# Ledger of designs, part 16: VH-VL binders against Phosphoglycolate phosphatase

Target 1, 238 residues: Phosphoglycolate phosphatase, of Staphylothermus marinus (a3dnn7)
Amino acid sequence: MIRLAAFDIDGTLTINRSSTVLCLEAIDALRKLEKNGVIVVLVSSNALPVVVGLKKYIGLSGPAIGETGALIYYGEEEIVATTKYSAKQAYLDVLEKYNEYVYGSWQNMFRLHDYALKIRKQYLSKDNEIYSLIKEYVENKYPYIKVGYSGYAIHLTPKDTGKGKALKQIMEKHGIRREETMGVGDSIMDWEFIKETKIKVAVANADPELRRKADIVTTKPSGYGVVEIVEKILDKPP
Key: E = the ipSAE of ESMFold2; O = the ipSAE of OpenDDE; V2 = 0.75 times the mean of E and O plus 0.25 times the DockQ between their complexes.

## First folded at step 2 (VH-VL; framework fv_fasinumab)

Design s1d (from sb1 with heavy chain S30D G56D; at its last look DockQ between E and O 0.01; V2 from the best seeds 0.00; counts 0 for: pae E 19.8 > 2, placed apart)
Fold by ESMFold2, look of step 2:
Formats: C-alpha cells, sequence, structure tokens
Structure s1d (fold): chain C 238 residues (1-238), chain A 121 residues (1-121), chain B 107 residues (1-107)
C-alpha cells in the first residue's frame, strides 16, 4: 500500500516541461491522494515559500522540500535544514564578477542555501560557455559548492544536499518504509529522490535516461501523466 | 484578454526613418516582453529583436544592429520600434508579438495586426 | 544561430488529405518549438507550442510531434480554411529564428 507519494513540480505537475502553468487535472489528482490518506510531498528546487505556498493552496498536509533538498517544511514552527553550508557567498561573488552575463533569480531573496542565476537574454546563445566559466570559478574557489545548469538556470548548491537526502529524512521521521512510497518526476535530476522510493515513475515526456530507470512510464505527459498514475494507484485495492 | 494594437501604415523614402508603435492592453500577467518580427512581400517571418524591460535593454538580430532601436513607455504600455536608413528591401509588414522574459510562458501567443511600411524611390 | 529548415516550401493538396510539414533544427532545441499559421493578409496565429501542445481554440486536426532536431506539423484532414503559410519557430536560444515557411494550397 502507498503511504507517501513524492512529486516534482516543474515539468511534472505543469502542463509541459517548458511552462510553469499548473495542470489543473493533476492538482485534482493530488487532492484525491490527500483525501485517501496518502502523504503527498512536493519536491522542488524552488525557494521554500514557493513550494509551501503551492502545497497549502492545493490543500496538501504533507511536508514540502525546497531549495533542491536543502530545506524541509514540516510546519510553520518546524523548518529543517539538511546542510550547514550555503551558496550565498559564492552567489554574491558571481554576481559581482559576472554581472554582465547573469542576474539572480527573483526567488533568491527567499533562499538560504541554494542560489540560482539566470543568463541574461543577450548571452543565451553562449549559455554553455558562460556556465562552464562560472562552474570552474566557483568550484575552484568554494570547495563545498557544486554548480549545475538546467538549460534555464545555473544553480549554486552545497555539495552535501539533495532531494533524495531530504526525502529519506521525511520517510524516517514519519516511520514510512521505502516499500510504501512512490516518486514521480520528469528529469534525470529527479532520479535522486525517485531512487529512494519503491514505485519509480517517469512521465511520458521525461528525459530518456529517467524513463529507462523508472518502473513505470506513463502514457501521457507531465501533469496528465500524474493524473494517469494517481488513478492507477487509487483504483487498486489496499 | 491581451491585445496588441499597432500604428498605421507608412510610406517612406529611402534614407528616412520609421517608428512603429505597439500598444498593449487587456489583462495583466506576471511578466511581459515585446518582440518585433517583419515580413517582406512574399517572404517569410524574420525576428528583428525584442526588449527586456527590467534591465532596460534590447536584444537585436545581427542584421539590424546599428539601424534599429526598440523602446517602451511604461506609462502608456506602448512599445516602439524605430528603423533608420531605410532601403527598398525594408518594405515589409512589421509585427509586434508578446514574448516572455523567463520560462513562465511561451513566446508569441499574441500578435499585433501588423504595420505595412513601404519604402519607395 | 540555429537554422530552421522547413520541407516542403510549398504543397498543393485536396480537401480531406493528410498533410505533413517537417522542420529541422541545425542543433538540438529540446521541445522549444512553435508552429504558426498565417492566412493571407492576416497576422500569424500560434497553433502549437512546446512542439506538441495544441493552442486552445485550434482544431484537433492539427497536431505537432518531434523533439531535439526533427519536428512535424500534421493536418489530419485538410479543410478549405487551412489555406495558409505555416512556420516553425525555435525559442531555445537567441536569435529567435523561423523556418522559411510552407505555403499550403488547396487543389
Amino acid sequence: as target 1 above (238 residues)
Amino acid sequence: QVQLVQSGAEVKKPGASVKVSCKVSGGTFDSYAISWVRQAPGKGLEWMGGIIPIFDTANYAQKFQGRVTMTEDTSTDTAYMELTSLRSEDTAVYYCARDYYDSSGYPFDYWGQGTLVTVSS
Amino acid sequence: DIQMTQSPSSLSASAGDRVTITCRASQGIRNDLGWYQQKPGKAPKRLIYAASSLQSGVPSRFSGSGSGTEFTLTISSLQPEDLASYYCQQYNSYPLTFGQGTKVEIK
């Protein structure tokens, strides 16, 4: 029986992988899981207020994971960090040194540990060159910080954080065994948390490598795939 | 509902300049950007550039560097495209279209009606 | 610059025919591709975004497929009102670029 279901937001609960528009049918599906007593956990690289706001307005009572796993929200008086390090110093350094090429994500003013940079529109044609330059600079100067690039944002993240680490902590705190869990995502970067779950789900338009690793690949994309898998889970007897 | 309304057709002589306006009205959204796309008679669509309002900067296609200026007036919600040193090959319909600053949406969901600019000797 | 190459440049088909238009990108663009219809004398109209997502209000006979470098617009049963030029357009990186267009005529 599934007691916990973890979902990525962008590309999974949205209408597709390029939009932030939520798939309303997927939101209804998450509410059905909630009504059936399943702990629904949103897992995201977004700032914690974004993730917590979404979970609250959707009507989900489970914990929320923000900042790529660096923060877990259990309640208004219980926010837990999974790392003692912050990329803030590295982020401010990059902004000063590379301000011609990048600017900070609007979410950074609400972040503590993981910081995101956007490549200015006029330099997007050289995005990989700019990413490589920043990665080399940061990783050589800040040994506890890793630099990643999603194609849309450069992330500066403490090396000892991750969505998988955060999800495991939630499972331990709630006494939930791996065999009672499902994870759903669209990116190979979601594998880190999905691998910690029993039922590993990729939506139809997920990265090919994630689809190869998953137990189930839905037939519909993004949020419509979420509807599909939730219906399958709720149609099975306990 | 978002609407883009452009200024009227213009006839210009070679060497002159033209300034086309694009007034944005309707609903509000998290972000906006305006791209300019032109189409010569019998030809395809050609992106000219766009403006990034929060950085007061514009991004121009290389072909138009030095001849085009894209601006906005936030008080009237109007974008402008000015093309100088006009040549006969600049005869085209000029469109404004909504673009997005970030990944919050998909480009060119709304288009202006087009402005015909004729450059005649 | 990412070059977008459409095929064919023009076609003529009968009402009811299945029509396909292909678009090739000079490098990978994931699914950052739109399809646009332009009827004579009118502004372009977006049909498809994110390679395969149908714009609201667009007839279901239109569909898009593909990812990476190869993309297809399909009209399952051509109608007289589909007489138009069709353009693909990438938004993966600047400069934004359009295919050269495909003119669809009804026999």
Scores: ipSAE 0.000, ipTM 0.385, lowest interface PAE 19.8, mean pLDDT 88
Fold by OpenDDE, look of step 2:
Structure s1d (fold): chain C 238 residues (1-238), chain A 121 residues (1-121), chain B 107 residues (1-107)
Amino acid sequence: as target 1 above (238 residues)
Amino acid sequence: QVQLVQSGAEVKKPGASVKVSCKVSGGTFDSYAISWVRQAPGKGLEWMGGIIPIFDTANYAQKFQGRVTMTEDTSTDTAYMELTSLRSEDTAVYYCARDYYDSSGYPFDYWGQGTLVTVSS
Amino acid sequence: DIQMTQSPSSLSASAGDRVTITCRASQGIRNDLGWYQQKPGKAPKRLIYAASSLQSGVPSRFSGSGSGTEFTLTISSLQPEDLASYYCQQYNSYPLTFGQGTKVEIK
């Protein structure tokens, strides 16, 4: 029996991977999970206020993970940092050196540990090259920072944290065994937390690498895939 | 009262290996980077590489890649530097140094007393 | 690699003199520069970090200035105990690199 289900937001709970519009059917599916006693965890690289806001307005009561795992929201009086380090200086250096290619996410003014960079539109066709360039620069100068790319933003994150670490802490706190968990995502970056779960799910339009690694690949994309997998889980006998 | 205490002097033959230790006391070992710097007789300072214990990450100067290995034992707060395939040119005093990684850089630094490594036939 | 060019290689001055040592970086390193003092037979000691920040316990006669590519270490009034070699170091990028050093002698 699944007792905890973790979901990425961007590209997973949305109508598709190119939109930030939530899939309403997916939202209903998540609510249904909670009604059936499943702890629903939102996992995101977004700033914590964004994730917590979404969680609240969606109507979920479970924990939320923000800043690529650096912060966990358990409630109004309980926010936990999974790292004591910050990528702020690295972020500022990248802006100074590579502002031709990238700009800072507006969310960075609300970030403490993980910082996000956006690739300018005219260079999107060279996103992998730009990512590699920034990755090499940052990781060479800041050995305690790792650089990832979700397809949405380049993230500078302390090495001692991540989506997987955060999810494991939540599992431990709630006494949830790995065998009782499911993870759903669309990006290879989601593998960090998905690999920590028993049922590893990639939506139909997920990165090829994630689809190859996952136990289940949905037939429908993004939020509609979430609906599909939720229905499947709820139909299983205890 | 942070202190870095290094192992004693070594005499080695060409082709041999040497492993120098650096024990850190009086501080939080995991929170700092341990760098290794050597100085040939009458010459300047040369950075060899560094390790961040908390992340188990080592960064070596290209000149020493393939010959140097930096490790740590967090249970004893000790860092190690092993240099293989020793040459006469490797004769030098080897220092360990501790520096703090934070968002502002490296504000504080402590040095070991140095370890003389002599490579001779 | 970032090269650090230090000058002069050596100098001789009298007690009470003002002494200046310069360090030039091959590229901009902002203020990611440290100065070290090494007395004969001893390990180096950090004097300055962040180009101009005085290390705790270091006499106020020592000061650092500069940013970008040009940096200066100044001893306002040279003392006999200041006999040593001095090194600049950049920590802006790996690999970390030192200047060639300046040997300061007292007349």
Scores: ipSAE 0.000, ipTM 0.511, lowest interface PAE 12.0, mean pLDDT 91
ESMFold2 (binder alone), look of step 2: mean pLDDT 91; pTM 0.932

## First folded at step 4 (VH-VL; framework fv_felzartamab)

Design ze1 (from zb6 with heavy chain D31S, light chain Q30R K49E; at its last look DockQ between E and O 0.01; V2 from the best seeds 0.00; counts 0 for: pae E 18.9 > 2, placed apart)
Fold by OpenDDE, look of step 4:
Structure ze1 (fold): chain C 238 residues (1-238), chain A 119 residues (1-119), chain B 107 residues (1-107)
Amino acid sequence: as target 1 above (238 residues)
Amino acid sequence: QVQLVESGGGLVQPGGSLRLSCAASGFTFSSYYMNWVRQAPGKGLEWVSGISSSGSTIYYADSVKGRFTISRDNSKNTLYLQMNSLRAEDTAVYYCAREYWDSSGFDYWGQGTLVTVSS
Amino acid sequence: DIELTQPPSVSVAPGQTARISCSGDALPKRYAYWYQQKPGQAPVLVIYEDSERPSGIPERFSGSNSGNTATLTISGTQAEDEADYYCQSADSSGTYVFGGGTKLTVL
């Protein structure tokens, strides 16, 4: 049986991939999982305070992953960094060089390791080109930084960490077997932690590449897909 | 009622090829991991290959790697096993087995199909 | 690769308790599954995840896992329980392995 379920937030627990509004049914589904003894883990590239805040208000007691895996929240007195490095300098360099195309996320004021960039509205149609440009620049100049793009933001992340690493640490800490885990997401960036789980799930409107990699693709999008898969887990055959 | 029905077994010479099929019914086939397990005459069970719900993840036993190919057609509710370069030691009853939901056991098995590799 | 070791045979009198062991180094970190196979039939899952019993399996069947040994226990063994029993587990790569099987004879 599933003992741990990891969920992305943006585009996964929301009503769709273009909205930040939470799917209330999905929130209820997560509560049901926890009520049934499943450890629910929120996984996000957002700053840790955002993830922890959301977790608390949802009413979840499980660990939370922020900053693309760089930080794990186990409790008020237990926050673990999974890296010793910071992408702050790389972030500053990108701002200096490419501020025409991108700006810093407001959350960067509250970030320690992973830093996020947003593409300006007038250049959103060229998001892939801009991402490639920044990726090439940063990864060439900073060998210890990797650059990812979630469709929401460009992330500069230390190479020695990630969503997968963080999830694995949580699994080890709680004595959870790989076979007892499920991962759900919407972005190709979510594959990093999803691939570490037994049940690999992409929501219906997930990136095509993630849908191709996932073992299960929900029929419903985003939060509604989460509801679908949770119901399936809770209603297993006898 | 869950049903798994294997077919395609028969007699084949060493070095030959054979394709097994498993027709599934009575459940949402596309939602389940499927596996092939074989049993040589008078011997024990041996796991052969597994495939995820969508077919994106595939596993093989070392004994069949490079020779066997597992696949599935969810639109036809069918599991396949293409067996190439067959050897005498591949002689066995081949079972298709459904993997237990959210677990790693096999909760339903077909009746099996016999593959005999002999000169 | 993981390896699972079972005794080749176990004998029990009717009404007595039969215990079949399955030993493997991976078992402390992996679930064990048990199958019953009668002659000329496909295997039937009788225990999953060390100690869980599928619907339709008699309550006399139980499973446990301690250390590197999983155990299938049949309390009040009946003549119909005579069969081959196989344990099964998985490695970290997602491959599965069966034990060598145990022939249970009800005397």
Scores: ipSAE 0.464, ipTM 0.809, lowest interface PAE 1.5, mean pLDDT 94
Fold by ESMFold2, look of step 4:
Structure ze1 (fold): chain C 238 residues (1-238), chain A 119 residues (1-119), chain B 107 residues (1-107)
Amino acid sequence: as target 1 above (238 residues)
Amino acid sequence: QVQLVESGGGLVQPGGSLRLSCAASGFTFSSYYMNWVRQAPGKGLEWVSGISSSGSTIYYADSVKGRFTISRDNSKNTLYLQMNSLRAEDTAVYYCAREYWDSSGFDYWGQGTLVTVSS
Amino acid sequence: DIELTQPPSVSVAPGQTARISCSGDALPKRYAYWYQQKPGQAPVLVIYEDSERPSGIPERFSGSNSGNTATLTISGTQAEDEADYYCQSADSSGTYVFGGGTKLTVL
């Protein structure tokens, strides 16, 4: 029996991988999981208030994971960090040194541990060079920070945290065994938390590498794939 | 609004060279991977070469490796294909295609330019 | 050397459902993409990432990818859907392959 289901947001609960528009049918499916006593966990690289706000307005009672796993929201009086490090000083350093090429994500004013940089539009033709410069600079000066690039944002993240670590802590706190869990995502970057679950699900339009590693690949994309897998899980006999 | 216009095709002798151009407009050219796809007369589509948004990563079909060179000039919004050591089997319409920004599909195509390799 | 195999032709009566298959050993691990090409015209993307429709593509076009086979489905087929259809997928090395194409005839 599944007692916990973890979902990425962008590209998984949205109508597709290029939009932030939620698939309302997927939201209804998450509410069905909630009604059936399944702990639903949203897992995201967004700032914690974005994830918690979404969780609350959907009507989910389970914890939320923000900042790429660095923060877990259990309730208004219980927000837990999974790392003692912050990329804030590295981010401010990069912003000052490389201000010609990059600017900060609007969400950074709400972040504590993981920080995002955007490459200015006039320099997108040099994005790989700029990414490499920043990666070499940061990782040499701040060895506890990892620099990644998605093609849209450069993330500075503490090396000792991640979506998987955060999900494991939630499972331990709730006494939930891996055998009682499902993880759903669309990106190979979601593998970190999905690998910690028993039922590993990729939506139909997920990265090929994630689809290859998943136990189940839905026949429908993004949020519509979420509907598909939720119906399948709830139909199983006890 | 998105527009891709190929040019530089024509008749060339076996062993000769041509340089194709693709002028892009209506989108931020420097943010997209670009590709060349060809179609021999009466035949299907064949992918030829691709290049990343910055130009730092380049791919070729085995049939053209060592003979064709893809490049781009992001300041001029132009994609290029330098074709050397041309063979009769290279005769085709050559399309410039934009790669979908978050996947591997080709969402916009030019109308193509004909390359004929004949003696 | 990845190969995508399509039937050379498919015929369908107007209003009926057309199904065009694309078979390949790589397809369980890769997205399929579908293109429509009318005579003398450039290809048009009609399905991306197995089952997604670009804006401007009629809802009668749908796609799936299961096992070794991707399928383009056109429900309520119209005369204007008569065209060549190509499937395409990506290699793990960042190269691309097209199927041989299928001529859809609406009669």
Scores: ipSAE 0.000, ipTM 0.411, lowest interface PAE 18.9, mean pLDDT 89
ESMFold2 (binder alone), look of step 4: mean pLDDT 92; pTM 0.944

Design ze2 (from zb6 with heavy chain D31S G50D, light chain Q30R K49E S93E; at its last look DockQ between E and O 0.02; V2 from the best seeds 0.00; counts 0 for: pae E 13.0 > 2, placed apart)
Fold by OpenDDE, look of step 4:
Structure ze2 (fold): chain C 238 residues (1-238), chain A 119 residues (1-119), chain B 107 residues (1-107)
Amino acid sequence: as target 1 above (238 residues)
Amino acid sequence: QVQLVESGGGLVQPGGSLRLSCAASGFTFSSYYMNWVRQAPGKGLEWVSDISSSGSTIYYADSVKGRFTISRDNSKNTLYLQMNSLRAEDTAVYYCAREYWDSSGFDYWGQGTLVTVSS
Amino acid sequence: DIELTQPPSVSVAPGQTARISCSGDALPKRYAYWYQQKPGQAPVLVIYEDSERPSGIPERFSGSNSGNTATLTISGTQAEDEADYYCQSADSEGTYVFGGGTKLTVL
């Protein structure tokens, strides 16, 4: 029996991977999970205020994970950091050295641990090269920082945290066993938390590597894939 | 008690059509995934198709895609399989099966209905 | 599509342990299910999710999964256990597949 379901946001709950527009059917599906007693967890590399805002206004009451696992929101009076480190200095160095190719996310004003960089429009066709360049620079200079790329932004994250660590803490807090969990995502970066769940799900348009690793690949993309897998779970009564 | 009863089987010529039904009772039909599984005479089991509780999610085996259509009427507690362009290799006992809770197994099966495709 | 391979037949003496294997490349990632089918009857689920036993199934039935092989084990095999056994799993898209089946003979 599934007692907890974790979902990525960007590319997973949206209508597709190129849009930030939420799939309304997916939102409805998540609400249905919650109504059936499933703890719904939003997992994101976005700043925590963005994740918590979405959680609140789409009508979910479960925990939220922001900053690539560095922060967990359990409630208005309970925010937990899963790391004591910050990638702020690394972020500033990257801006100084590689501002030709990248710029800081506006969300960095509201970030504490994980910092995000955006690739400038004229260099999007070379995003993997730019990512590799920044990754090499940062990880060589800052041994306590890891660099990831979601397809949306480059993230500088302390090594002692991640989406998986955050999800495990939530599971422990709520007394949820691994066998009682599902994880859904679209990016290889989502594997960090998805691999910690029993039912590992990639949406149809997910990264090829994630699709290969997942137990289930939906037939529909992004939010519509979420609808599909939620229906599969909810269609079976205890 | 859970019961599944298949009907609609019979003899049909190649290229013909047939509609199978599965009447469900003893459980909340509208809450379960339902499946069709067939077995050719003296052969093994072959999954054919499944349908979600609402009917929104459907899968088919490659061998029947484009020819078979699975559907359900929750108000009648009935599962259907419309079979078109039937071939000799479609000859089999067709079972309806309920999908197990939060799993991909089949916990209850009907007794099956025989479909024979022959000229 | 995934493929599941079973031995066509297994023989065991009464009281001995029978083991039926099911091999497939997808099994390291996906659960295996096992069904018992006696002549003229519909299949019966005996193991789900590799090693879980449905209510009503005797404790002598057990399942395991290691590497690319799932195994159905029947300890203390009885005459009534003579039947065809099928393993079942799914591909990445949710399409189900059965093994070829194994005929278990109790000598």
Scores: ipSAE 0.019, ipTM 0.548, lowest interface PAE 6.4, mean pLDDT 93
Fold by ESMFold2, look of step 4:
Structure ze2 (fold): chain C 238 residues (1-238), chain A 119 residues (1-119), chain B 107 residues (1-107)
Amino acid sequence: as target 1 above (238 residues)
Amino acid sequence: QVQLVESGGGLVQPGGSLRLSCAASGFTFSSYYMNWVRQAPGKGLEWVSDISSSGSTIYYADSVKGRFTISRDNSKNTLYLQMNSLRAEDTAVYYCAREYWDSSGFDYWGQGTLVTVSS
Amino acid sequence: DIELTQPPSVSVAPGQTARISCSGDALPKRYAYWYQQKPGQAPVLVIYEDSERPSGIPERFSGSNSGNTATLTISGTQAEDEADYYCQSADSEGTYVFGGGTKLTVL
């Protein structure tokens, strides 16, 4: 039986991969999981207050993972860091050196460990070159920081943390075996946490590489795929 | 000790069929994605097809779509490639390759089985 | 839609550093993988996920992926490193693609 289900937010619970608009049917599906005693965990690169706010307004009682795994919210008096490092110094350095090309995400003022940069509109045609410059600069100067690019945001993240490490820590703390878990996402970057789960799910419009690795690929995209998989596991849970 | 052993290669005429098998041992076969990769004589590597650990997700190279069918039997730890409507350009050594269990990557390969399409 | 371009050959003196390039427009958003193939043998994975080295591969092998180019680097090249080297990645349509291969000659 599934005791824990982990979901990424952007591109998975939204109406599609290009919007932040939530799929309301997917939100209802998460509430059904909650009502049936499944621990629902939101797993995100967003700042922790964004993730915690969403989980609370949806009505989920499970932990929340923010900042690409660097922070876990268990409750009002129990917020746990999964790393002792912060990308803040590297982020401020990049802003000073590369401000012509990038600016900071509005969420960074609420972050402690993982920091996001946006490439300015006039340079998006050269985004790969700019990402490569920043990656090499940061990783050479700050070897404890890894640099990733999602296509629209460059993330500076402590090397010793990630969505998978955070999810595994939640499972260990709650005595949940991997055989009792499901992970759902849309990006190959979600593989990091999905690989730690027994039932590995990709939504129909997920990155091709994630679809290759999944046990189940839904027939519907994004949040509509979430509805599909939730209905399947509640009708016939393993 | 991981082991992948291909079999079923041989000489066939154009338009014919062959079924390749790959016997796996030394690892949990049902947890891994499996691939077929071929190499024509004197040429480079060409990816042919893959299949997810459960068998639910399958991809083919354009050059073989509609003619080749990949499958697996997890109870027998065996990967298969059914090749129909064979052409001269299908002549190659066919490798069975395990896809790296937590990331893309072909971390173990068999020694290959030769398929020759000629009259 | 991904094409991976490798030089057909690279020559290096023993003990020197060899660098084998693999260029493709989608590489900034995809992982690169590298395989060594010696004559008459099956390929062997030497680098995965751009820069990671599998257990049992000598430390002289390293990899990077920057811009549109992935690079396999062999420092302190030895005679036994003479082989064909292939890069590999995935495309946006879910198929895998190999580069054309590079013959490394150790003179």
Scores: ipSAE 0.006, ipTM 0.512, lowest interface PAE 13.0, mean pLDDT 89
ESMFold2 (binder alone), look of step 4: mean pLDDT 92; pTM 0.946

